# VH-VL binders against q67xv2r213to389: the designs that were tried, part 1

Scores and structures below are computed, not measured.

Target 1, 177 residues: q67xv2r213to389
Amino acid sequence: NMEQLAKTLTSLYNIYDANRKPDYIYENEAEFRSLYVLLHLNPSSGVMGEPLSLWFRKLTFALVKSKEICFVRNLLRLYRMGNYKNFLSRTASEATYLQYCISEHHIREMRLVAVQYINNVCYKLQPYPLLRLSQNLKMKELDVESLCHECGLETCTDPDGFTVLPVKQSTFRSPED
Structure headers, positions and changes below count from the first letter of each chain, unless a header shows other numbers; antibody chains are not in Kabat numbers.
F, E and O stand for the ipSAE by ESMFold2-Fast, ESMFold2 and OpenDDE, each averaged over both directions (binder to target, target to binder). V2 = 0.75 x the mean of E and O + 0.25 x the DockQ between their complexes.
Where letters were taken out, [cut] stands.

## First folded at step 2 (VH-VL)

Design f9b
Fold by OpenDDE, look of step 2:
Structure f9b (fold): chain C 177 residues (1-177), chain A 119 residues (1-119), chain B 107 residues (1-107)
Amino acid sequence: as target 1 above (177 residues)
Amino acid sequence: QVQLVESGGGLVQPGGSLRLSCAASGFTFSDYAMNWVRQAPGKGLEWVSGISGSGDSTYYADSVKGRFTISRDNSKNTLYLQMNSLRAEDTAVYYCAREYWDSYGFDYWGQGTLVTVSS
Amino acid sequence: DIELTQPPSVSVAPGQTARISCSGDNIGSYYVYWYQQKPGQAPVLVIYDDSDRPSGIPERFSGSNSGNTATLTISGTQAEDEADYYCQSYDSSTYVVFGGGTKLTVL
């Protein structure tokens, strides 16, 4: 589970710190340290640890400047801003396999935010093509349809044979609720 | 809108001192790392110094270490560069530049202030 | 210390694609930034984080970074694109480093 992972990572970090050389990054260290940020994207997640603000202050320059840390710092910002589009885009294009796996819950959360936003705001007068939503969510169209249904939304087929999300539906519900 | 305005440039003799200022507006100054970048006449860009948002961390190019001091006053939204023991090769337009959020590029630049070191 | 090498000049005909390289050891492991500078003006960020464009930068500007080379690509080059272009990156030793700059001439 995530709590065990956090503890394991802490132990790993201690090993690195015990052998720290100035301005040196060990192989894979930046990636491993990036995982801590991902585990703590949501302060309400229940994952124990120090605030990220304090955590970042303890990093060496080499680590802070690493591409991996820069990446997850950007994700953190996007996540907290509720920028689901860029969050989903960047995780899909730049996350390592392990980073992506750890971020899966957050990715789902952002997808739900996106679906809700689309239903409530993005289109008011006309149906929304699932293909476009698929592009934003970085999901296959069929999976998007399933997600919409899971959220209590109905889909239909337009005259051109494309699946669309009808205008604002009042039946939306978050599956997490 | 984000605005950076440099000042304090001028003519100084070798061995002299000069203090540059950069007035920032249009954003939360303390949230951003700030940098000085200079450009000698007809030459390329050269990074000079950087400072974290809080001011706790400072960085210098080897060419200016021990001679230049970067600082900031977040209450005044102002970045400073104290330049001592100036040399002819320090002659340049000095730009203040803001680091892009969560990045290490510079998304906003001032128009620069000219520093001329000459006898 | 990382050193970034750019060609001193690149020439391109209007409407053609211009490519400006920025070479450095293992530069692909760090983000690269590109700046456009016209005579008498301050530099302008045109690419950040290897390939992202700031608001207001035309889509004809694109960037890539892998291995030992970052590249700024300007498709459909226009006369107004004539300028000096600088790549920039970072490491723990130098903190920030610029390339030597490339003068792009639109013929």
Scores: ipSAE 0.041, ipTM 0.682, lowest interface PAE 3.5, mean pLDDT 89
Fold by ESMFold2, look of step 4:
Structure f9b (fold): chain C 177 residues (1-177), chain A 119 residues (1-119), chain B 107 residues (1-107)
Amino acid sequence: as target 1 above (177 residues)
Amino acid sequence: QVQLVESGGGLVQPGGSLRLSCAASGFTFSDYAMNWVRQAPGKGLEWVSGISGSGDSTYYADSVKGRFTISRDNSKNTLYLQMNSLRAEDTAVYYCAREYWDSYGFDYWGQGTLVTVSS
Amino acid sequence: DIELTQPPSVSVAPGQTARISCSGDNIGSYYVYWYQQKPGQAPVLVIYDDSDRPSGIPERFSGSNSGNTATLTISGTQAEDEADYYCQSYDSSTYVVFGGGTKLTVL
């Protein structure tokens, strides 16, 4: 339950703040504070809590510069831009186990954004190789094919035996609603 | 769309004062930390001062601390730099720079305003 | 506090790869930003967060940062890339720190 997690994290933050040592970061504090940002990447998610604009104002200088906070602040920017390629790449290479676990919905959302973009907008690679999607989405090729099928898209095999996505299919539908 | 326009530069005597302004448009000004960066003629970039989006936190380079005051008026989308006790070494083009939301990088810069401290 | 050292100049033939270094103690623990400045103009951000490219910056610009050195790399260098280049990072005591700048000359 993401609302309960957000409330629990806020309680933890209050304990950190009540015991604040100047320019000190408690063990794992930066990671736990970073989880709040990931829970609130999508403002329409309905997760309760302080808006991120106010929340960031309360971070200490040391926390603002921590690796964990810099990472999720960058993910927030990538998410808001719809930059699925860099969002997925950085998450795959830099996220901790906990950061990855609470990001799972947003990872899937970015993968769906990619499939929609490739089918509806990208004109340069036709038909689009699933190998390239696999590399960009950080998914195994079979999982990419499954994702395309979940989106109502057909895949096929080219003359060289590679699986490809014939783009501009009118059957695209988001599985999320 | 993002635009930063500096003004208030000019010639000033050593020991004098000057106030620079930076008019911002094309973005939600209060969401962004703002900075002043200067460049002496023929020299490199030198950070001068920064201020948080709310205006609650201010930061200064050692070379200007106690002499310069950064401020902002979020209702007027304007950044300010009050410069007192000016010295010849303060002669530079002063740039207004926007700090992008999730970094210390400066993604937008004004064209700069020249401050000359002479005689 | 971190000091950022850049070579004063780098020369490259057109079409070749230019590499501009930015050296600082443990700079790999901080994000590095790169700016291009042409004569009489304000700086333009070309790389942020070590290796990311803002919209509108050509793919030939790339960056890396590890250990004590960050590097701006321009592959297939063009005449219009001739400019001054500054690295910038963060120092907890002085906050924002720029390197001294590198003049890139395309022969």
Scores: ipSAE 0.000, ipTM 0.469, lowest interface PAE 17.3, mean pLDDT 85

## First folded at step 21 (VH-VL)

Design x2
Fold by OpenDDE, look of step 21:
Structure x2 (fold): chain C 177 residues (1-177), chain A 119 residues (1-119), chain B 107 residues (1-107)
Amino acid sequence: as target 1 above (177 residues)
Amino acid sequence: QVQLVESGGGLVQPGGSLRLSCAASGFTFSRYAMNWVRQAPGKGLEWVSAISWSGGETYYADSVKGRFTISRDNSKNTLYLQMNSLRAEDTAVYYCAKVYWDSYGFDYWGQGTLVTVSS
Amino acid sequence: DIELTQPPSVSVAPGQTARISCSGDNIGSSWVYWYQQKPGQAPVLVIYDDSDRPSGIPERFSGSNSGNTATLTISGTQAEDEADYYCQAWDSSDAVVFGGGTKLTVL
């Protein structure tokens, strides 16, 4: 679970710190440190630590410039901005396996934000295809249908055989993780 | 294949009324939301009104709210815009526009009908 | 209401890349659409949902949307691309909003 992962990463973090060498980056250190950032994307995650802003200030220039740290800094920005489109797109296309695993709950959060946005802003005038939503959420259509149902939204089949959200629905609710 | 044909435009005095129609063909009209968009001479596009596929939901720009009424008859494949209390600033070419099937952009537009409000 | 701001005009030489911006507060969180309008004609949808192209639209047309700016990009611009271009979005107040339009001139 996430708690165990956090403990493991903390232990690993201490190992890296204990063996720190000036102007030296260990193999996979950038990726490892990127995981720390992802673990702390949500301040309500329950993971104790210093603010990320202070954390970043302590990184070496080489680490800050690494593609891994640049990537997660971008994700952090997108997450804080509620930019679900780019967050989901970039996570799907650029995250390593481990980065993705650690980000799964954040991905779910962003998908919920997306569904809410579709229901409240875009989904007003005509049925919305789940296929289209699946492309934006970067998930399978059947999983999108399940997610919509979890959010209290109904789905139906249009005359062409596509699964759709029929109309803007007032029954929307954000499920708890 | 898809065709939208506006009609009903013309010259009208300030305070007058006019009813625009948009005849749709080449697609299942009742499945798609429709919009009215206008363009004053030499100016940009301005959204006027939208109506849901069933007609159950309607939306209006603040500039026309309370004066214009959008409606549709799906049995006749026709979109309407009742314009009351017309003003000089309502002078424009009025387009009917179809909403894209998997998005909310407008994939088809009519040729437009000119409405001129002048004393 | 969201406000969409476009440059009044953009000029490009044939074969060069044209970029037309559409700026709005947090527009990146919305889906943006782009229309091409030639003189005396109705608008034509060229980009929907930020970056997708309708059938029949040349591949040289592309779109992006991030932060406060959406961008229509025309690579290898041709003379026939000379037109007015409008961005459009739906705002949270249940209204459609158009940008002011950009006149693209191919020199």
Scores: ipSAE 0.477, ipTM 0.817, lowest interface PAE 1.6, mean pLDDT 91
Fold by OpenDDE, fold request of step 22:
Structure x2 (fold): chain C 177 residues (1-177), chain A 119 residues (1-119), chain B 107 residues (1-107)
Amino acid sequence: as target 1 above (177 residues)
Amino acid sequence: QVQLVESGGGLVQPGGSLRLSCAASGFTFSRYAMNWVRQAPGKGLEWVSAISWSGGETYYADSVKGRFTISRDNSKNTLYLQMNSLRAEDTAVYYCAKVYWDSYGFDYWGQGTLVTVSS
Amino acid sequence: DIELTQPPSVSVAPGQTARISCSGDNIGSSWVYWYQQKPGQAPVLVIYDDSDRPSGIPERFSGSNSGNTATLTISGTQAEDEADYYCQAWDSSDAVVFGGGTKLTVL
């Protein structure tokens, strides 16, 4: 589980630190350290650990400036801002396999935020094609339809045969609530 | 061949009223939200109002709230803008704009109708 | 309402890359649209949803949106690209907002 992974990563970090060489980063070290940030992206996730602000202060300059740490720092900011669009886009295009696996729960959270935003805020004028939504959420269209249904939203087929979300629905509910 | 043709513009005195129309063709009008956007002479674009595909939802810029009313008749493929209590600053070319089918941008615009408010 | 800020003018030589910025608070969280307007004509949609091109728009037109800035990029700018360009977004108050427009001059 995620808690066990966090403990294992901490042990790994201690090994790196115990064997630290000046101006040297071990292979894959930056990626492994980036996983800690992703594990603690949501403070309410239940994964124990020190605040990320304190955690970051313990990293060497070389690690802080690594592309892996810069990437997850950016994701952290996007997550905190609720920027689902950029979070989903960058995770889909730039995350390593391990980073993506650790981020799956957060990706789902951002997809839910996206569905809510589209339904409640920007999607008020006309039916919204699920194909377009799938592109935004980085999902398959059928999976998007299922997600919408999980959120209490209905879908229908327009006269052209495309699946769409009808105009703003009041039945939205987050499955996470 | 999508076409949007605005009409109803003209010269009116301050405090007067005008009703603009936009005749739509070349697409299923009732499927799309519609907007009014205006442009004062030598100035930039300013959004005025939006209406949902069914007409059930309407939105207005703060500058026209309480004075302008957007409506539509899907049976006639026509968009309307009732403008009351007109002011000099309402002088502009008024465009009707169609919402892109899978987005919220405006993919088709009419050529516009000029509204001049002057004493 | 949010405000979108554009430079009033941008100049480029033929064949060079033109970049037009559209700045707004957290605009990266919204979808941005770009319009081209030539004198005496209605606006034409050139970019929708930050970076997508409508059919008929040349590939030299591209868009990006991140943080507080959206950017319209025209690579290999041509004389016919000389026009006014406007960015547009929907704000949290359910209103449409346009930038002030940028006049692109091709030298």
Scores: ipSAE 0.023, ipTM 0.632, lowest interface PAE 5.3, mean pLDDT 90
Fold by ESMFold2, fold request of step 22:
Structure x2 (fold): chain C 177 residues (1-177), chain A 119 residues (1-119), chain B 107 residues (1-107)
Amino acid sequence: as target 1 above (177 residues)
Amino acid sequence: QVQLVESGGGLVQPGGSLRLSCAASGFTFSRYAMNWVRQAPGKGLEWVSAISWSGGETYYADSVKGRFTISRDNSKNTLYLQMNSLRAEDTAVYYCAKVYWDSYGFDYWGQGTLVTVSS
Amino acid sequence: DIELTQPPSVSVAPGQTARISCSGDNIGSSWVYWYQQKPGQAPVLVIYDDSDRPSGIPERFSGSNSGNTATLTISGTQAEDEADYYCQAWDSSDAVVFGGGTKLTVL
């Protein structure tokens, strides 16, 4: 329950703030504060709370400079731009375990954005290799194929036996959850 | 190693016909869309025509529509361009190009075959 | 149909950075490709999908695409980079469009 997690984190932040030591960051404080940003990447997710623009203004200078806060600020920019390739790459290489777990819904969303984008904009005369999708989306090829099918897209086999996605299919649909 | 070899160029008079061939090797030809691109002497690159991997879809530049026909024979690993009603402005080196595996880019090109249409 | 405009020529000294522009209406909404062509040779793909580099292309080649302009950048330009450079995109009719080409001269 993302709403309950957000409320729990806010309570934790209040405890940090009530016990604020000057120029001090408690162990793991930057990571736990970064999770708030990840929970609120998508304003339409239904997770309620303070708008991120105001929330960032309340951070101490030390927290603003932390690796964990800088990382999620960059992810927020990539998410807003729809830059699925860099979002998935940076998350795979830089996220802590907790940051990754909180991001799973957004990771799936970015993978869906990629499938839709490739179907809409890639070369109609040549099917797109699932192997390249697998590499770019950080997914096993069988899971990529399943994702394409969930999106209402058909896959086929090329002459070498590789699975490919014919693009510009009019049957695309966003899967439920 | 990917290899594309064009042939069939030469000197023809306006209104004449030529058929260009492109022999492909070093990759699974039937997996890829293929294109013809031409370059008039001293000029830039001009896209001419494209054909889908299976041969079921074709596209042409406006300058050649109705006069040129792209085709392929996947059993022979060969791309063709039938050029009819040739004009002086069709004089160019004609390149066969392989599409890059996930986009519109051309990662391998042949060395070209010269078509000269002399009026 | 989109039209792609490139400067006819660009000159740089060895070791300097060359920037070759490719202008088109809303070209940032399309993927852009760059080709190098040396005299008497077929074109060679040096940048695909705006900014990605094929295997074997030196790191000094980079690309960007935003708004109405795509740019090929060659840092630390070497004499061997002297060539004609073409940008390429597609139009909404699934046709391929090339820019007019830019002659890069390394002094």
Scores: ipSAE 0.119, ipTM 0.609, lowest interface PAE 5.3, mean pLDDT 86
Fold by ESMFold2, fold request of step 22:
Structure x2 (fold): chain C 177 residues (1-177), chain A 119 residues (1-119), chain B 107 residues (1-107)
Amino acid sequence: as target 1 above (177 residues)
Amino acid sequence: QVQLVESGGGLVQPGGSLRLSCAASGFTFSRYAMNWVRQAPGKGLEWVSAISWSGGETYYADSVKGRFTISRDNSKNTLYLQMNSLRAEDTAVYYCAKVYWDSYGFDYWGQGTLVTVSS
Amino acid sequence: DIELTQPPSVSVAPGQTARISCSGDNIGSSWVYWYQQKPGQAPVLVIYDDSDRPSGIPERFSGSNSGNTATLTISGTQAEDEADYYCQAWDSSDAVVFGGGTKLTVL
């Protein structure tokens, strides 16, 4: 499915390039070109094409300055850094519908990074509320609890009945995909 | 509505002992880790000790290890600090502080109780 | 094991922007908290988790944390903002670390 999309986008880009007007961006061109970046965020994902470093160098100045290209360039940096909070926050607030749909598989990767980070760095003396994880990960609490359990982490209930994650558990594991 | 009220401060000779209390109200005390933080006159904040929500785990700053003991009684909503072998350097206002429910900053502090270690 | 360094004082004119730094080795990988303390009063949390503001704290307070430096920013500084400001972080051993404090003077 993603391979077919990548081929279709490449054909579209060839049409844009064959009809290049200086300092002009066709309707939706910046958005469709941004999708290439999102398909190639993870080099080991198996979606083949030219490396992003070469790909970015071929963009016109007008495209480089477009909000759609700036957005995915920043998202690429956040992905490479493992900055899950800003990655998830910016996709929720800035992504177009198409950009969001293509990003869904990377969203799971960032959520797993978040669970690992919380377990490793948060305060052992007071468990972390799933309500806050739900807000930060943009997930329902039941789904967050399931994700924690998939990662080998136990949850418990605080004195007011809220679900919380005790941190620094040695049982953490990344699920196989 | 959250209130933390420290008590038990006063003048003590070097080598002496003192017990501080912090009475909590307006929240479910047993959900929260609690901390003691002190401030010497004219100086900055210095973390002293922390205790887990259940009371099962405790941590201490190096400057007080072996001399101070933090404890809590969740049935009485009270935090304690037993201070032994007091030194002039322990002179400070002592605050109890509550950890934020879904973030680990100190969102509520008591008014503080003054401990003066002098002859 | 993080040591937090703050400038001893910062002075700004009313209405201008004040920036108070908190430096520590790789502090950008930790959550940073900021407290305001006025004379004779207990500290008040003004920023948590690097950049978030508790309810009741004016919008002119903001925070950032990246690399080796966290910064508390007060836009449109007012006379009532004159206070001591402390940064705080957690180290990897679950100990609490405070910066030395910064006296903000609004001239």
Scores: ipSAE 0.252, ipTM 0.662, lowest interface PAE 3.5, mean pLDDT 87

Design x2
Fold by OpenDDE, fold request of step 22:
Structure x2 (fold): chain C 177 residues (1-177), chain A 119 residues (1-119), chain B 107 residues (1-107)
Amino acid sequence: as target 1 above (177 residues)
Amino acid sequence: QVQLVESGGGLVQPGGSLRLSCAASGFTFSRYAMNWVRQAPGKGLEWVSAISWSGGETYYADSVKGRFTISRDNSKNTLYLQMNSLRAEDTAVYYCAKVYWDSYGFDYWGQGTLVTVSS
Amino acid sequence: DIELTQPPSVSVAPGQTARISCSGDNIGSSWVYWYQQKPGQAPVLVIYDDSDRPSGIPERFSGSNSGNTATLTISGTQAEDEADYYCQAWDSSDAVVFGGGTKLTVL
């Protein structure tokens, strides 16, 4: 499915290129081209295509400087660096609807990375409120609880009525494993 | 209002021992990990030790491992640092610091207590 | 233990933007915290989890963390912002690590 989307987008890009005017970008072209980058964030995703480095070289200067391309280039960097927090934050705050839809799988990946990191590193010393985790993951608290459970983590309620991860748990497992 | 008040600092000779205390109030002490952080005169901050909310886990900087012992009494809202085999380089203001409720940062610090190790 | 490196000093004119770096190997993969310390006072948390501000901290304070560098940014720097600033992280060896500190001077 993602492969088909990539092909469709490529066809679309070819149409743009075939009708290219000097120093002109079509409406929504930058956004559509940004989707290609998002589809190829993970080189192991199976989506075929040329390396992104080569792909970027074929873009016009105007496209490269567009906010859409700049945005996804930043996401690409964040993804490669494993900066899940900024990836999740920026995607949540700045991604268009289409960009977000294409990024959903990657968002989930980063959320799992975040949960793993938090579980393994962040709350060895005290319980971790799910409310805070929801803020970091950019999810609703109930969804976070479900995600935690999916990852083999247990939750409990503190005396104030807040749901927490009580301590670091060795039962963590990534659903993607 | 959250308050952390350190005590027990003073002048000791090398090889001596000292026990610091930190009295906590204004929050549920037993819910939070606590830390000791020290600062030598004119120097930067150095993490010393951490203890989990329940006291079940303790962590130490390599510089103090085997010499210092962190502990807590949740019934008394008090954090302790037993310092043995003190060295000149242990001279510093010792802060007790509360872990931020959702992080590993420290949102509240005491005023500090000065420990001077000198012959 | 991870080592965090800060510039010993940074100088800015009032109203200008101050940037204090905190460099460490793969620090972008860890949460970074920033503290402000004025002479004779205890440190104050100004940024937690890379970029979040505690209540009461002015909006001119912001943080970022990526790759090998975390940065504390103070926009529209004011005289009262003159202080020592420390970055801090928790490393994989279960140790808290502080940077060496940066003295911010407002000229």
Scores: ipSAE 0.192, ipTM 0.714, lowest interface PAE 2.4, mean pLDDT 91
Fold by ESMFold2, look of step 21:
Structure x2 (fold): chain C 177 residues (1-177), chain A 119 residues (1-119), chain B 107 residues (1-107)
Amino acid sequence: as target 1 above (177 residues)
Amino acid sequence: QVQLVESGGGLVQPGGSLRLSCAASGFTFSRYAMNWVRQAPGKGLEWVSAISWSGGETYYADSVKGRFTISRDNSKNTLYLQMNSLRAEDTAVYYCAKVYWDSYGFDYWGQGTLVTVSS
Amino acid sequence: DIELTQPPSVSVAPGQTARISCSGDNIGSSWVYWYQQKPGQAPVLVIYDDSDRPSGIPERFSGSNSGNTATLTISGTQAEDEADYYCQAWDSSDAVVFGGGTKLTVL
């Protein structure tokens, strides 16, 4: 589970720090350090550990410049902004297998944010194509339609047979676990 | 190739009526919301009216409410603007504009039709 | 009801960067669109969804939108960019609003 993983990672980091060599990154160290950021993207997640602001200050310069740490710092910024499109796109293209697996909760959260945003913001007079939502959310179209229905939204078919989401529906609700 | 062609403009006296048409081709007209936008001589763009893809909902600028009626015939790929009780301030070039498929900017505009309201 | 305010004119030398502002109360919470209009022609969409370019629009055109201001930026401005520029947004009544327009002069 995520709490046990966070404790295991903290133990690993203590071992890295006890054996610190200047300007050296152990095999996979940057990736394992990046997982801490992903576990703590949502400060209300309940996963124990030190705040990210303090945690980032403890990284060596070599780790700060690593591809893995730069990637998750960018994801943190996108998450804080609610930029679901770029968050999902960069996760799909750049995340390692482990980074992706740890991010699954946040991926679903971003997909729900997207559905809510589209319903609240997009143009009422023209329904939003599920094809575009499928592309932006990195989901199969049938799964997007199911997600919309799970959120209390109805879909319909345009004149060319494409599934579309009429927006500004008052029935929106966030699904509960 | 997307084309929008406005027609029906002309000279009319205050209080008169005109009906503008916008013939659409090169795309599935019934998938898109359509808009009328006008531009008075030497002035900027002013939104006039919008109609939903199916024709079921319409919206109007306050300056034209109760006087103008937007409509569409999806079987003829044609957008209309019925303009009644015309005033001098309605003098403008009238453009029809197509809404972008998955983003709600106006990606195609006609070349416009001139409406002149003067005594 | 949202009001969009643009400067009436902007002048730049060729090759310099032009910035055209569009101010509105909390405009950063809305999508903003930019149109170029040359004399005697219909408007052409140059930026959609705050910052995206339609196919065929040069890379020197870019956009941003945050807080109370959206900005169209033209880097390396060319003589052919001389035109009127309009911003557009949706207001709280789900209606369309245009800015007053900005005349860009390339000297």
Scores: ipSAE 0.296, ipTM 0.681, lowest interface PAE 3.3, mean pLDDT 88

